VHH binders against EARP-interacting protein 1 (eipr-1). Designs and how they scored, part 4

Target 1, 362 residues: EARP-interacting protein 1 (eipr-1), of Caenorhabditis elegans (q9u1q0)
Amino acid sequence: MSECLMFGMDCEARCMTSMTADEENICFLVGTNNIKNDKNQVNKLFMDPEASRLMSKTFRHPAGEVRAIAAHPTKSTILATCTADFSSLGGTHSITIWNIEEDKRTLETVSRLPTEQVMSCLEWEPNSMKCAAMTPFRPEIQLLNMENGPEIVQNLKIPLENEEDEMFSATWSPHHDGNMLGVTGGRTAWCIDCRTDNEYLKIRDAHIHRTISMDFNPNLQHVIATCGDDGYVRIWDTRSTSSALTSLHPHAHWVWSVRFHPVHDQLLLTGGSDASVVLSCAQSVSSEQQIEFRDDEEEEEDDDLVEKLQDGQLERIDEHEDSVYACAWSSADPWTFASLSYDGRMIVSNVSRKHKYALMQL

## First folded at step 11 (VHH)

Design y2 (from p2 with S100L T106R)
Fold by ESMFold2, look of step 11:
Structure y2 (fold): chain B 362 residues (1-362), chain A 122 residues (1-122)
Amino acid sequence: as target 1 above (362 residues)
Amino acid sequence: EVQLLESGGGLVQPGGSLRLSCAASGFTVSSYGMSWVRQAPGKGPEWVSGISGSGGSTYYADSVKGRFTISRDNSKNTLYLQMNSLRAEDTAVYYCAKGLRDDFLRGYFDYRGQGTLVTVSS
């Protein structure tokens, strides 16, 4: 595989997800924002195992623009989108579950829930049929049961301090049995227990004007990362939120996405309005660092052969020409990640061999 | 209910000028990022220009920089696009789009109108 593979679409796109149900093949889904409502598509992007190149299959999306996309956690033929159909004044909106029709190259409706507002976030909890949906314009999260179509089962109110602030993202915690949601809005990040209406953990003023995204450390249940419009990525201990554990400054403009590596939590993937994708290291606050402090009975590794990565920028992808709104690690290969810029350019990249060896301790 | 109504399109000679208008209702246009987007026949959409909500910072695609000017009139709740030195490649349907509160974030279009056609030909 090359270090960087590119695929271009003929229209704008903003949302991307990995195909989480397929742990054997590198595969991503991208939805389009075509002004012509009947021309919208979901693109399935995958690696051709024989040719080592990025391939696509295009499926018609008959419900207008794709404003959010989520893959079914266990069925690779099922996906959900938040839709915006602008054939009428003000638009009509839905959350729709689709079946992928491979032969016909179209999406067939399984179930549809009309919504009053366009939803811009749709997050399927990876171990259940629970889903979270959100619009930037309401301080609330709609919790959905997706078992027999999208059904709203709860509305969680978010305590925004300024009514003019907007909501940006939601992310499920891997540590709480599908019961905790990380949410960003205004300058604040929240960790919210979905079983209760009012139990919140806050990180106030995480970024100077907007806290745009967050993610949970996969190995350390009290560690999160945030990103924002100040170009920073900050890492926090939720037990002591008065100051960040560390701050990284990977971007010259707004950071739209921050994602921990799903295994090697010293790695952070970010994309920003400076058209860059950055792979950063936060070794000093990672589980690798904390393992050394745990007084563990496991066998010692040969420390003379291990080169630890230093905090800071490891790699920078400058091949985008527009704002990078989405980044994702592959569900199938721990060393592969993807990024999507608004102009419809998709880039699939690999962690360089040197950094891969340092992380595998080879 | 948020509504956007584009107007001011038409047929114009190369080198000519047009001013597009976008009348907004259901929100205050000066409080939100606003954009103009265009789509030529048979091509994908192209972002043209944007203006931030607070501060009024303006942004332009390279293809129109120096020729087009985005502006707002607070008293009329209206967004404008002044298009000068028009070229054949500017022929498209132009759409007005509403963005986020306070500052423009390119590509965050929540609402848009039906568009207005601009044709540049001899």
Scores: ipSAE 0.021, ipTM 0.425, lowest interface PAE 7.2, mean pLDDT 83
Fold by OpenDDE, look of step 12:
Order: structure tokens, then C-alpha cells, then sequence
Structure y2 (fold): chain B 362 residues (1-362), chain A 122 residues (1-122)
């Protein structure tokens, strides 16, 4: 059984990100999404290594609801949020960069970009000052330069299949030097080259229902994963997308998040509306599988002794009582991951020793 | 500027009826899906009902199905919620929002009102 730490926030929450700038401590940022505008906050959750406890620092978020949250890649005191403020008769929306004032327990506005519509996705490119922002209501992705405040530098048009289709996610590829963006909308997944605005990849009907999220395999440039409302996770070879390489069915309902393990690409973390978090194995389509095939041609060594992980569910976290909106691997510890449910429950879990051992023997 | 203004809330006895109104400005309600959501004391927000932009489809949470009716008057650019057979558990602040149930589930209503309080008590 995987060790699990839980923390309950007082407000509903739907967005979470790992603090990538802190490589020593397991830290996550959570934004709350409560109808009561003035109660919204950002929580910094971190593991106390000495006490094996999950600790929280709460910061008031004066700009209303947090609809998306992104951590600065290199500065642990800087974060950005997509905001929705309904304190007035009209709603105001923004992308805001904040400085965390830990001593004051406040967020200080560094810079703010008003937006016409609410943004629901904000993804900071790990190696630059670029962000991708997305709103469900427009068939476009906004690329922003965050260096001197949020500044729109490019609008990527997304050719949705139907006019009624909505946008769901944007994710940076860890490949292509920060120039490739994965996008989901309707039932379709795209890879778009930001330099040319060209469609590199299009997977129509990636799912039977909506395609909600996607991620890139960190080790294989031609492999992506998608998830959707059909309860499936599908892994694709971008070189041939007529069919998925493999399909997993880890959830009984909608899958809202899929994340490859940052190192062991045979592992996928998913969260869904069935209130579960699932750790799945896709060994058959991982980089490790490919390496084994290459090595087996050279050394007939007794492969019989290494228990290989099989495709399918490895672990399930059922301790959530509400829909899981976000999952994230820790930047500090690759064997630690977090999940967030709507009710504000955060769970920090570890990959079981059993599975860790199995993976390390591969 | 986009605005949504709820009205019609109040105190009502169990079994009673209320009609909520949401006056929209800055956009045309018939062009978008609209929803009612509510938040009861001590509980999280709950999606109640939705109407498609075309008005051809209406949706209801199981908790209110058969009791509540969502409608709109395009000429008045107003959304309505007729609430019948009210129960104590219907006590909540009711909000009008631009979007449908899926938008609520994803947490990205782009506009909503300040809400109107509905209290069902004997």
C-alpha cells in the first residue's frame, strides 16, 4: 500500500501545480475555486521531512477564484494564476503574476493582464519565460511572455472540428526546445508548432467523447497520451495515429488528468471524476521496452529473473471523496505525486516500494 | 460590460414556490448556454439547471428534476428558474451563470451574478 498523506482545505479547489523551482522539498501550489470571492486563496503544501507530515501555508488570493495556477520554473516565490473575480455585477478576469510574501501570508501583485474571458489553463514552459493560456470559449491558445509581466506575443488558432466544440487543455512538450504545444479540444488532440503555427499532429476522435487532457512521454519524442470522458487513457505514436498504441481504462468515469512519470515513462498518473487516482503501467509502449528489445539482441542473459511490470493498473487511490481535478508528480521526488479533489482534499502519495523496486530492476 | 443580476429570492415555506430571475446585460442570453447553480450553507456549489443557447434543450440536476423549470425570455434577455415543491434542502444562494453544466464541472463559468438567497423554512 502506498503511503498517503492528506490535507483538507476549507475551500473547493480545481487547480494544482508542482513547485518546480524547489528541487529539495516536495511542494505543491493549490488554488481555490469558491463562489465566495473573498475566501479564495493559494495554498502552498509541502512535506515536512522530519515529521512526515503535510504542511500548508495559506495565502489570500485577492483576485477572486483561481481557475489555473502555474509556478515559476526557477523562482520559488513567483507564481501566476488565471483569475475570475465576481465581486462586482460583472466578472473580471486576468492572468496575474504574484510574489509570495511568506512572512505576511499574502500574495503581492507583480503584474496583471486583464483578459476578456476566463482562462482555465495556464502552463509555464519549464525552460523559458513563456506561458500558454487557454480559455474554453475560444478556439485559440495565447502564448505569453512573462518576463516583464504577462504579454500576449502570439495567438495560436486551433481548428476545432465543430463550432460548438470547446477547448480543454494545453501542455508543453518537453521536446522541441519549447516550441511544441499539445492541445485538446472537442474530441481532438493536436500538437502545434508554435514557431510556424502549423499543425504537427492531429488525432481526430482520440476519444469517443471529449478529449480532456494530454501529456508527452518524457523519453520518447513520438509518444503522447490522451485521456477523456470515455474513461480511457490512450497512448499514441505521433508517426502513425490511425490507431492508438495501447488503451487503458483506469477509471469508471471521466478522466480529467493524465501525467507521465518524469523519468519512468512506463508509469502514468491519472485522476478522474470517479474520485480516484490511478497509477498505471504502460510498459509495452515505454522507452524501457524498446531498450530491452535492443539489448536482448546482444546478450542472451537470463531475462527470466527480472519481473517485468505488465500493462494495466498498478495502484489506485480511493481516499478522495470527490472528483479529482488535478494530479502532479513532485519535482523534488520522482516517486511522490499529489492529487487534488474538488472538495479541497489534497493527497500526497508515494509509489509503492514494490513497484519502485520492479521499475528499478528494469 | 457583462452583468448578471439575480432576483426573486426570499423566504418560502416547504412545498411553496418561487420564481427566480436573472437579468443579463452586455450579451445575449439566447446565444449562450445558461445555468443556475446554488450553494447551501456549509456545502459546496451545486449545479441546478441549464438551458442551451438555442433554448431547445434543458437540463436538470437529479435533486431538482420534476420540480424546477428553467426558461428564458429572449425579448427581456432574462433567465428564469421556476421552483416548485420547495424543500428545506433547497435553501441556498442561487446564482445565474453563463455556461452549462460541463462548464460548471470544469469550473470555468466566465460570468455569474451575485446570487439571490432562497430560504425554505417552516
Amino acid sequence: as target 1 above (362 residues)
Amino acid sequence: EVQLLESGGGLVQPGGSLRLSCAASGFTVSSYGMSWVRQAPGKGPEWVSGISGSGGSTYYADSVKGRFTISRDNSKNTLYLQMNSLRAEDTAVYYCAKGLRDDFLRGYFDYRGQGTLVTVSS
Scores: ipSAE 0.476, ipTM 0.797, lowest interface PAE 1.4, mean pLDDT 92

## First folded at step 14 (VHH)

Design n2 (from y1 with F104W)
Fold by OpenDDE, look of step 16:
Structure n2 (fold): chain B 362 residues (1-362), chain A 122 residues (1-122)
Amino acid sequence: as target 1 above (362 residues)
Amino acid sequence: EVQLLESGGGLVQPGGSLRLSCAASGFTVSSYGMSWVRQAPGKGPEWVSGISGSGGSTYYADSVKGRFTISRDNSKNTLYLQMNSLRAEDTAVYYCAKGSRDDWLKGYFDYRGQGTLVTVSS
């Protein structure tokens, strides 16, 4: 069993992000989501130097509930949140950029954009000052320039299949120079080119139930993964979407998050409402497999076939007691990942030595 | 401007009844799923009941099923929660929210009111 470190927050939480600007330390930001506004916080969680325990720095979030959180790509002292403040009738919402005052244990408002509706997704493009923001209640993605404060620069219309369908996620492609978004809504997944506002890809009925999350393969430009309420993870070739390349069933209930490993695209991390986190292998559709197929046209039967990892579940984290809303790979260590459950429990885990070794030999 | 205003809370004895109201403005309640949620002291928020936009479906948490009834008056743009056979464990601040049960499960409530306090005590 891979050693897991746990930290329990005082409040419920649903959003988490890796601190991408810190490449030396394993750090995550977590936002709490409590109806009582005064209890809401952002927590900076990081491993001690000995990797023996999780440390926490807590910051009051004065703008109410944290509905989404994003770390600045290059500045470790800057973060942005989607906020929901219910101290007044009906509530007030915003996208707010904060400066982290670590010594004072405070968040200072740098800039704020009021929003009409609550935003539930905020994704900062890693190589620019662009963010994508999304609300479940409108069939659109807002693109923001964050350089001088949140400024809406574009609204991407999402052609939902049904009027009652909800939006669920937006994620940046690591390809296409920051101009491609993956979007899920209803049962459908899209890839949208932000330059043209046109759909590059549409996968209707990607799942039997709602399609909740998607991610791009970091190594293969034509490969994406989706997950949904049907408990499946499906991997697709964007060149032919009539059927999935492969389907995994890692969860017994809804899958709310899917993330490719940033380097070893054989690995997928998922979290779900069954309170589990699963590390899956999809080697058969990975970049490593494609390289082998090109070479294996000359399959000399050499017997010393290094035991390749098989498709399916590699590891499962069952230490959560509530639904897992978020999971993320560490930006500082590719073999470390974090998960967050509704009850405010955060777990930091490592890929097992066994699997690490197997992957490194590939 | 979107507003939700809860009312009807108060002190009641165990076994008693209360009717909560939520007056909505700025949007039509019949067009959206609506829910009641509650938060007890020292506990996290809990989904209590929901009604579909069409009003054709109602949903209840297991803890209140058979005792609570959610309803809506479209003409008044108001949501209601009839609470019968109240118990000490029902003590909480009750909030009206725009969103269905599914929205709650995913954490996607759009708007909430300030809440109304319900205290069940002998």
Scores: ipSAE 0.020, ipTM 0.379, lowest interface PAE 5.5, mean pLDDT 90
Fold by ESMFold2, look of step 16:
Structure n2 (fold): chain B 362 residues (1-362), chain A 122 residues (1-122)
Amino acid sequence: as target 1 above (362 residues)
Amino acid sequence: EVQLLESGGGLVQPGGSLRLSCAASGFTVSSYGMSWVRQAPGKGPEWVSGISGSGGSTYYADSVKGRFTISRDNSKNTLYLQMNSLRAEDTAVYYCAKGSRDDWLKGYFDYRGQGTLVTVSS
């Protein structure tokens, strides 16, 4: 295949995560979301290193729909899902920790926490056994200890102005020793310090009707990105929330996911309902100075400066045919990313060589 | 908190009619597509019908097309299913389901109520 590698499932899907425990192999987990209970599965998608092609192993998910998926931070055979099982009247919901059973191609229950509501967000803090779970329908976050199975240890109340607005996402800050969550709901983004129960910082009206996702700058503790239903990505300084530092407009429809590059914080990965995946540059608000360490006057005039990336779109992937609900950088290769659309198409892509070299200044 | 309360089920003769209702709370009903799903005893769930939020579009499974009519009254936050020309094969527990603003036909739903039983027998 060309510059993108593609895998198609015969099943609807909305959730994806990288296999965090495997920092040597490009690997992603995708959970399906089909009303027909017996059709749901978790797909382990990985790169065949010799053939540069995307491969899949399919594992039956015996607890119905996968509404959220999280990888164990240190054990590549353990994962957790938020489940919705409608095989019985009234349905059942849970947060379940699974062991991958390779022989049977199914998931075996390690531990299960029944929940009253279906949870649609499950975020494992990468350096601990802490996990955050959230339903779209209540303005609260369940903090879980996953050490001896999923146990609720704290409830964080989110001050959503309109109780009928939905909650959309949660993500852990890399800067606060696992004590800060970014949360989106309604038109607002919050940064919540879990240690100071219900203390919060908010960015009101971050997007026109819905603030759908957010992420923390990996290098700047006070910088976040948000995305929403207006097609914009906005970058904010949490110390001065009255206006965005900059705004990018990568999509013609709702933006469902925004992720900073894990190292080069000028790069932002987004996916939206316009069926596009966009790699954007926000050089003007990044932490990284481009070091002009290796000048090459043979390729440039002596008085020319090394070309720097400019704000705006760097790359666009138009290979999806449905809403892109999830995008993620690989845990194993910082230049590889994946995107997932609702129709079950997954695309694995690489940052182009020219942009990679510009960022590395090699 | 999203709540969906189905009602209007009961025992009916083949060829008869019933009107199901779903009272919704905890969300702005007019902003979401809604669906009816049914589950016959011992079988998996079957999507029956869907309706867009404010768009006025309606959709039906082939098994019920021409016999069932989905509608909504957004002033009452209520979804309806008018079921005519009922057959024994329509016997099931009927559930209403909240979809997302752009996902209602794709089988994704975030909440399902306790359902209402429809029994069609002579």
Scores: ipSAE 0.034, ipTM 0.487, lowest interface PAE 7.4, mean pLDDT 82

Design n4 (from y1 with D103E)
Fold by ESMFold2, look of step 27:
Structure n4 (fold): chain B 362 residues (1-362), chain A 122 residues (1-122)
Amino acid sequence: as target 1 above (362 residues)
Amino acid sequence: EVQLLESGGGLVQPGGSLRLSCAASGFTVSSYGMSWVRQAPGKGPEWVSGISGSGGSTYYADSVKGRFTISRDNSKNTLYLQMNSLRAEDTAVYYCAKGSRDEFLKGYFDYRGQGTLVTVSS
C-alpha cells in the first residue's frame, strides 16, 4: 500500500503541473474550471518536508477558467495558463503569463495573448522560453516564444488521418535541444522536429480508438510511451514502429496520463477513468543497469540484496473517486508524485520504500 | 469554430415545463457524448444529464431523473433538454457541453456555451 495524502477542492479541476523551477520543495499547481468566472483559482499544493504534511495556498485566478497550466522553467513565481472567460457569447480566451502574489493571494498579469479558441494544452519546454499550445479541435500546434510575453512564432500542422479526430496532447522531448515535440491525436502519436514542420515520425494505431497521451523516456532518446482508451500503456522504439516493445494493461478504462519517472525510466505513472493511479515497471525496456543476486557470501548480507524488478504493476492507488485526468512526478523529490481527479481531489503519494530501495544502488 | 448556443430558458411556474435547445456548430453532435450542466445562484456547478455519441444511451443525475429527458436531433445538429415538473431548486443557468467522440464520460467535456437562464417561481 502506498503512502498518500489528500486534498479536496470544492470545484471541478482538470489541469495540474509540478513547480519545475522549485527543485527544493515538493510543489504542485492545480487550476479550476468554475463556470462563475470570479471563483476560479490556482491551488499551490506543497509538502512541509519536516512534518510530512500536505499544505495548500489558494490564489485567485481573475481571468476565468483555467484550461491548462504550465510552470515557468526557472522562475518559481511565474506561471502560465490558458484562460477561458465565457461571460460573452463565444467567450474570450487567452494564454496569460502570471506573477504569483503571495501576500495578496492572487495572480497578477504579466502579459497576455488573446486566442481565437480555448487552448487545452500548454507545455513549456524545460530548458527554453519555447511553449506549445493546442486545442483539441484544430489539427495544429502553436509554438510560442514566452520571453517577452506569449508570441506565436510557428504553427505546426498535424496530418490527422480522419477530419473528425481530436488532438489530445503534446509533450517536449528531453533529447533534442528543445526541437522535438511529441503529439497525440486520433489513434496516432507523432514525433515532430519543430525546425521543419513537414518532418515527423509516427506510430499509427497506437491504441484502439484514441491515443490520449505520450511521454519520452528521459534516458533513451528513441523510446516513448503512449496511453489510450483501451486501458493500455505501450512502449515504443521510434526507429521501428510496427509493433510495441512492450504493452502494459494497468487500467480497466481510458488512460488519460502517462509519465516516465524523470530518472528511473523503468517506472511509469498512469491515471485513468477507472479512478486509479498505477505505478508500473517496464524494466525490460529500460536503461537501468540490471541488479542481480550475487553468489559471493563473504561480505554480503541477504538483507542488502535486491532483485531485478519485473514488468508489470508495482503499486495501485485507489483513493480517487472520479476519473484521474492528470498525474505528475515531483520536480523536487524523485519519489513523490501527484494525481488529480475531475471532482477536485488531489492526492500526493510516495513510491513505497521497498520499490525505492530496489531502484537505488547505494 | 466549435460553438454551442443554448436557448429556451425563461420564467416558469412550479410544476411547469420548458425545453432547452443547444445549437452546435463545428462538429457533428451525433458523433460525440454531450451533456447538460447547471449552476444555481450561489452554488457550484452540477452535472444534469448526458447522452453518448454511439448508441444514444442517456444518463441523468438523481435530482432530475424521471423529470428531465435529454435528446438530440441529428438533422439540426441540436441537443435538447426537456424539463418537466419543474421545481424551485431547478432555477439555474443551464449549459450544454461537448464530450468525447462516441463515448460518454461524465467528467470529460471540453466546451460550454454562454448558458440559458431558467427561473422557476410563481
Scores: ipSAE 0.032, ipTM 0.477, lowest interface PAE 7.8, mean pLDDT 83
Fold by ESMFold2, look of step 22:
Structure n4 (fold): chain B 362 residues (1-362), chain A 122 residues (1-122)
Amino acid sequence: as target 1 above (362 residues)
Amino acid sequence: EVQLLESGGGLVQPGGSLRLSCAASGFTVSSYGMSWVRQAPGKGPEWVSGISGSGGSTYYADSVKGRFTISRDNSKNTLYLQMNSLRAEDTAVYYCAKGSRDEFLKGYFDYRGQGTLVTVSS
């Protein structure tokens, strides 16, 4: 099966991101959410390629819980967190940009924007200084310019169907020059053009009660994936939203995260409250190009034994013992991914050789 | 809006018992994980106990395991904390906290109430 490497923090955690600015090393950032302010930390988890060993550095997070974490797209020493500090009645909350002081093992405050409510989403657009921030309690997305500290530059109104519904996630589209945001809330997913606050596409009733997350196909402009509380992952054509292109059922409980592979868009990575991480294939709706035979080339028995990927579950990782809230592909190694469960367990995994071989032939 | 009203605090002697209540409104308590947190004078907050929306899973800090019991009555939209074998170090303001809709989620808190004071003195 897949090789799994594990690291455990002695602290609860829900948020993780890859260190996109580090092209040389597999690296992830994890933030904790313990109510005791002095126990919260940001962990930098990285792999020593020489030893195939997980390494960890711990940095104290002095502003309370880490409710969201985002890595600077080009500077590996800069990160941002959404903070929640409940030391006083009602709490004190912020979006804070930090500088990592490696030698001192500290986070130095660069700038801080106080927020009225707890923010639970912070998504840095990968090619700019734009971020999206969101609270589950208001049908709004705050767009931020992060260049000289976090500055709110726009509010996007989200047309939630019911006032009692919560917002869950926001995700930047790779296809629209940093101008389109995917958003989930209630049972619905939206694609919203940030240049106008009244143009959107929506997929109603994408999941039974809650559409928890979504992602954009990196190669097909009109294809997205959603996940929800019914344990399903659904793939949609935004041009025809009355039915899903396909539905996969990888989990027995809520699915918290869905991510396309950044290159091989037939691969989908999911994590859920059934304490599992699933690598799924949606080849039937992927950008995969057909293999054409040359005029002088014939199929042989050896080539007939090569297994081709089909839709469905490829791998299941059951090494977590708590809800998996975050999963991410590595930015440094296309075959490596990580997952985080609430008890602070991080698992770094690789796509198995069998499936890697099948994908490399395509 | 979400409202959480704690009650049942007071003065007790060491070794005594006390039952705290949290009346919830503005949401259906059975849909959310709920928790108790406490804050002693001059100290940071400490998570005490949590319970899933269905009441099927309960969780406790090591400092209170075996002495405290969390429960909920979803028909009354109410959360409880039964505190037994109380000690001076249990003196704190106790807060009820609302979690997320995930039934298995143990410690993600969106709101807390104004609290109820428990004083244990010998």
Scores: ipSAE 0.012, ipTM 0.467, lowest interface PAE 7.9, mean pLDDT 83
Fold by ESMFold2, look of step 14:
Structure n4 (fold): chain B 362 residues (1-362), chain A 122 residues (1-122)
Amino acid sequence: as target 1 above (362 residues)
Amino acid sequence: EVQLLESGGGLVQPGGSLRLSCAASGFTVSSYGMSWVRQAPGKGPEWVSGISGSGGSTYYADSVKGRFTISRDNSKNTLYLQMNSLRAEDTAVYYCAKGSRDEFLKGYFDYRGQGTLVTVSS
């Protein structure tokens, strides 16, 4: 398809991130989950500037499986992974910072922090050397200082309601100077202030059994989105949490990822176990202000020229054949996004021209 | 806290049968997909079989399909592997492995046990 480009790896993969420090080139990082420890890799996926093609550079990941991946916020040659190696009883796991050797196609260890359990989340705060890590098996978030290698500087306790509940995700808020984390576990989403021991806001029972992911509206401090195992995406005002502002039902199975567009907060990108990627619109609860509303007669003429967006599904990508575990907007082009399914298929897509131009009229 | 204890291994003649058991503790077994993984001496690991936690779907590597049967008894927190028509190439240490979520992911696990040795020899 002219709007979708695909790349297939010969290995299972579950984690992906954009190359945050490279705001000039469309680029994503993907880590593999190969049971044969020495076959794991990190793939750097990028767009060929002279052709409309998705290209890849493969870097050996010598520390086993990649269970989470995070790009350094300002250095495009540095990345971090959560590693898993099950060659011995109890496993050998870590958080490792790597230097990318592009010409040699290798990852060189900069520093490593051993961990007792596999870590499944690694989120680098975009304006600092702070990083959040977690394992689904403990009701806590480890805050790390990454300046001189990964160092645990704080543990945040998460008040899970049931011992059987798992932790699912963590996401930094863009509104609190790097001091607020959104966290999901069990059926609940939390917004936690990292400067204090235990202050938090919570949204109980956001989804039927599992609240799997969340994201913060980039323009509205009190608005978040959640997704879960019921196939729903819900948008909440954290000041009034008894009911959702709106509910969208883009998927027929578990939703693993929800991401607001970084500028146009009516757009939500989701991926799920129904092998679909959906671009949804939540215009009714967005911050976007249309300049055309100043004159009612001119608004009518504007309607004749440009179709205005409505709540609901805008675009659906059905080209995956396995569960979609990760979705990301590009750091370099606001209209480009990527998705990753477990079978190792990556798809890079663009917001359609029709919807792109409707949004640029705001 | 999570513990996986395999048993039932031993010496068996080609064409024979064995039943492996895995006693699981420290987690709610019915909430997770479970797998058997094997490793022959000096070789890399090989995924053998898996079973979902959510609906009883079973999966098998091509090398064992039709000969091995995976099952679980959630009331006893126990996973089983019935191995029939055993061959010399089935000789390996067999590990029980806990998946990360109820949804089954082939080859993806967060814990494995110490293993039980199966030797198939004339």
Scores: ipSAE 0.489, ipTM 0.802, lowest interface PAE 2.5, mean pLDDT 86

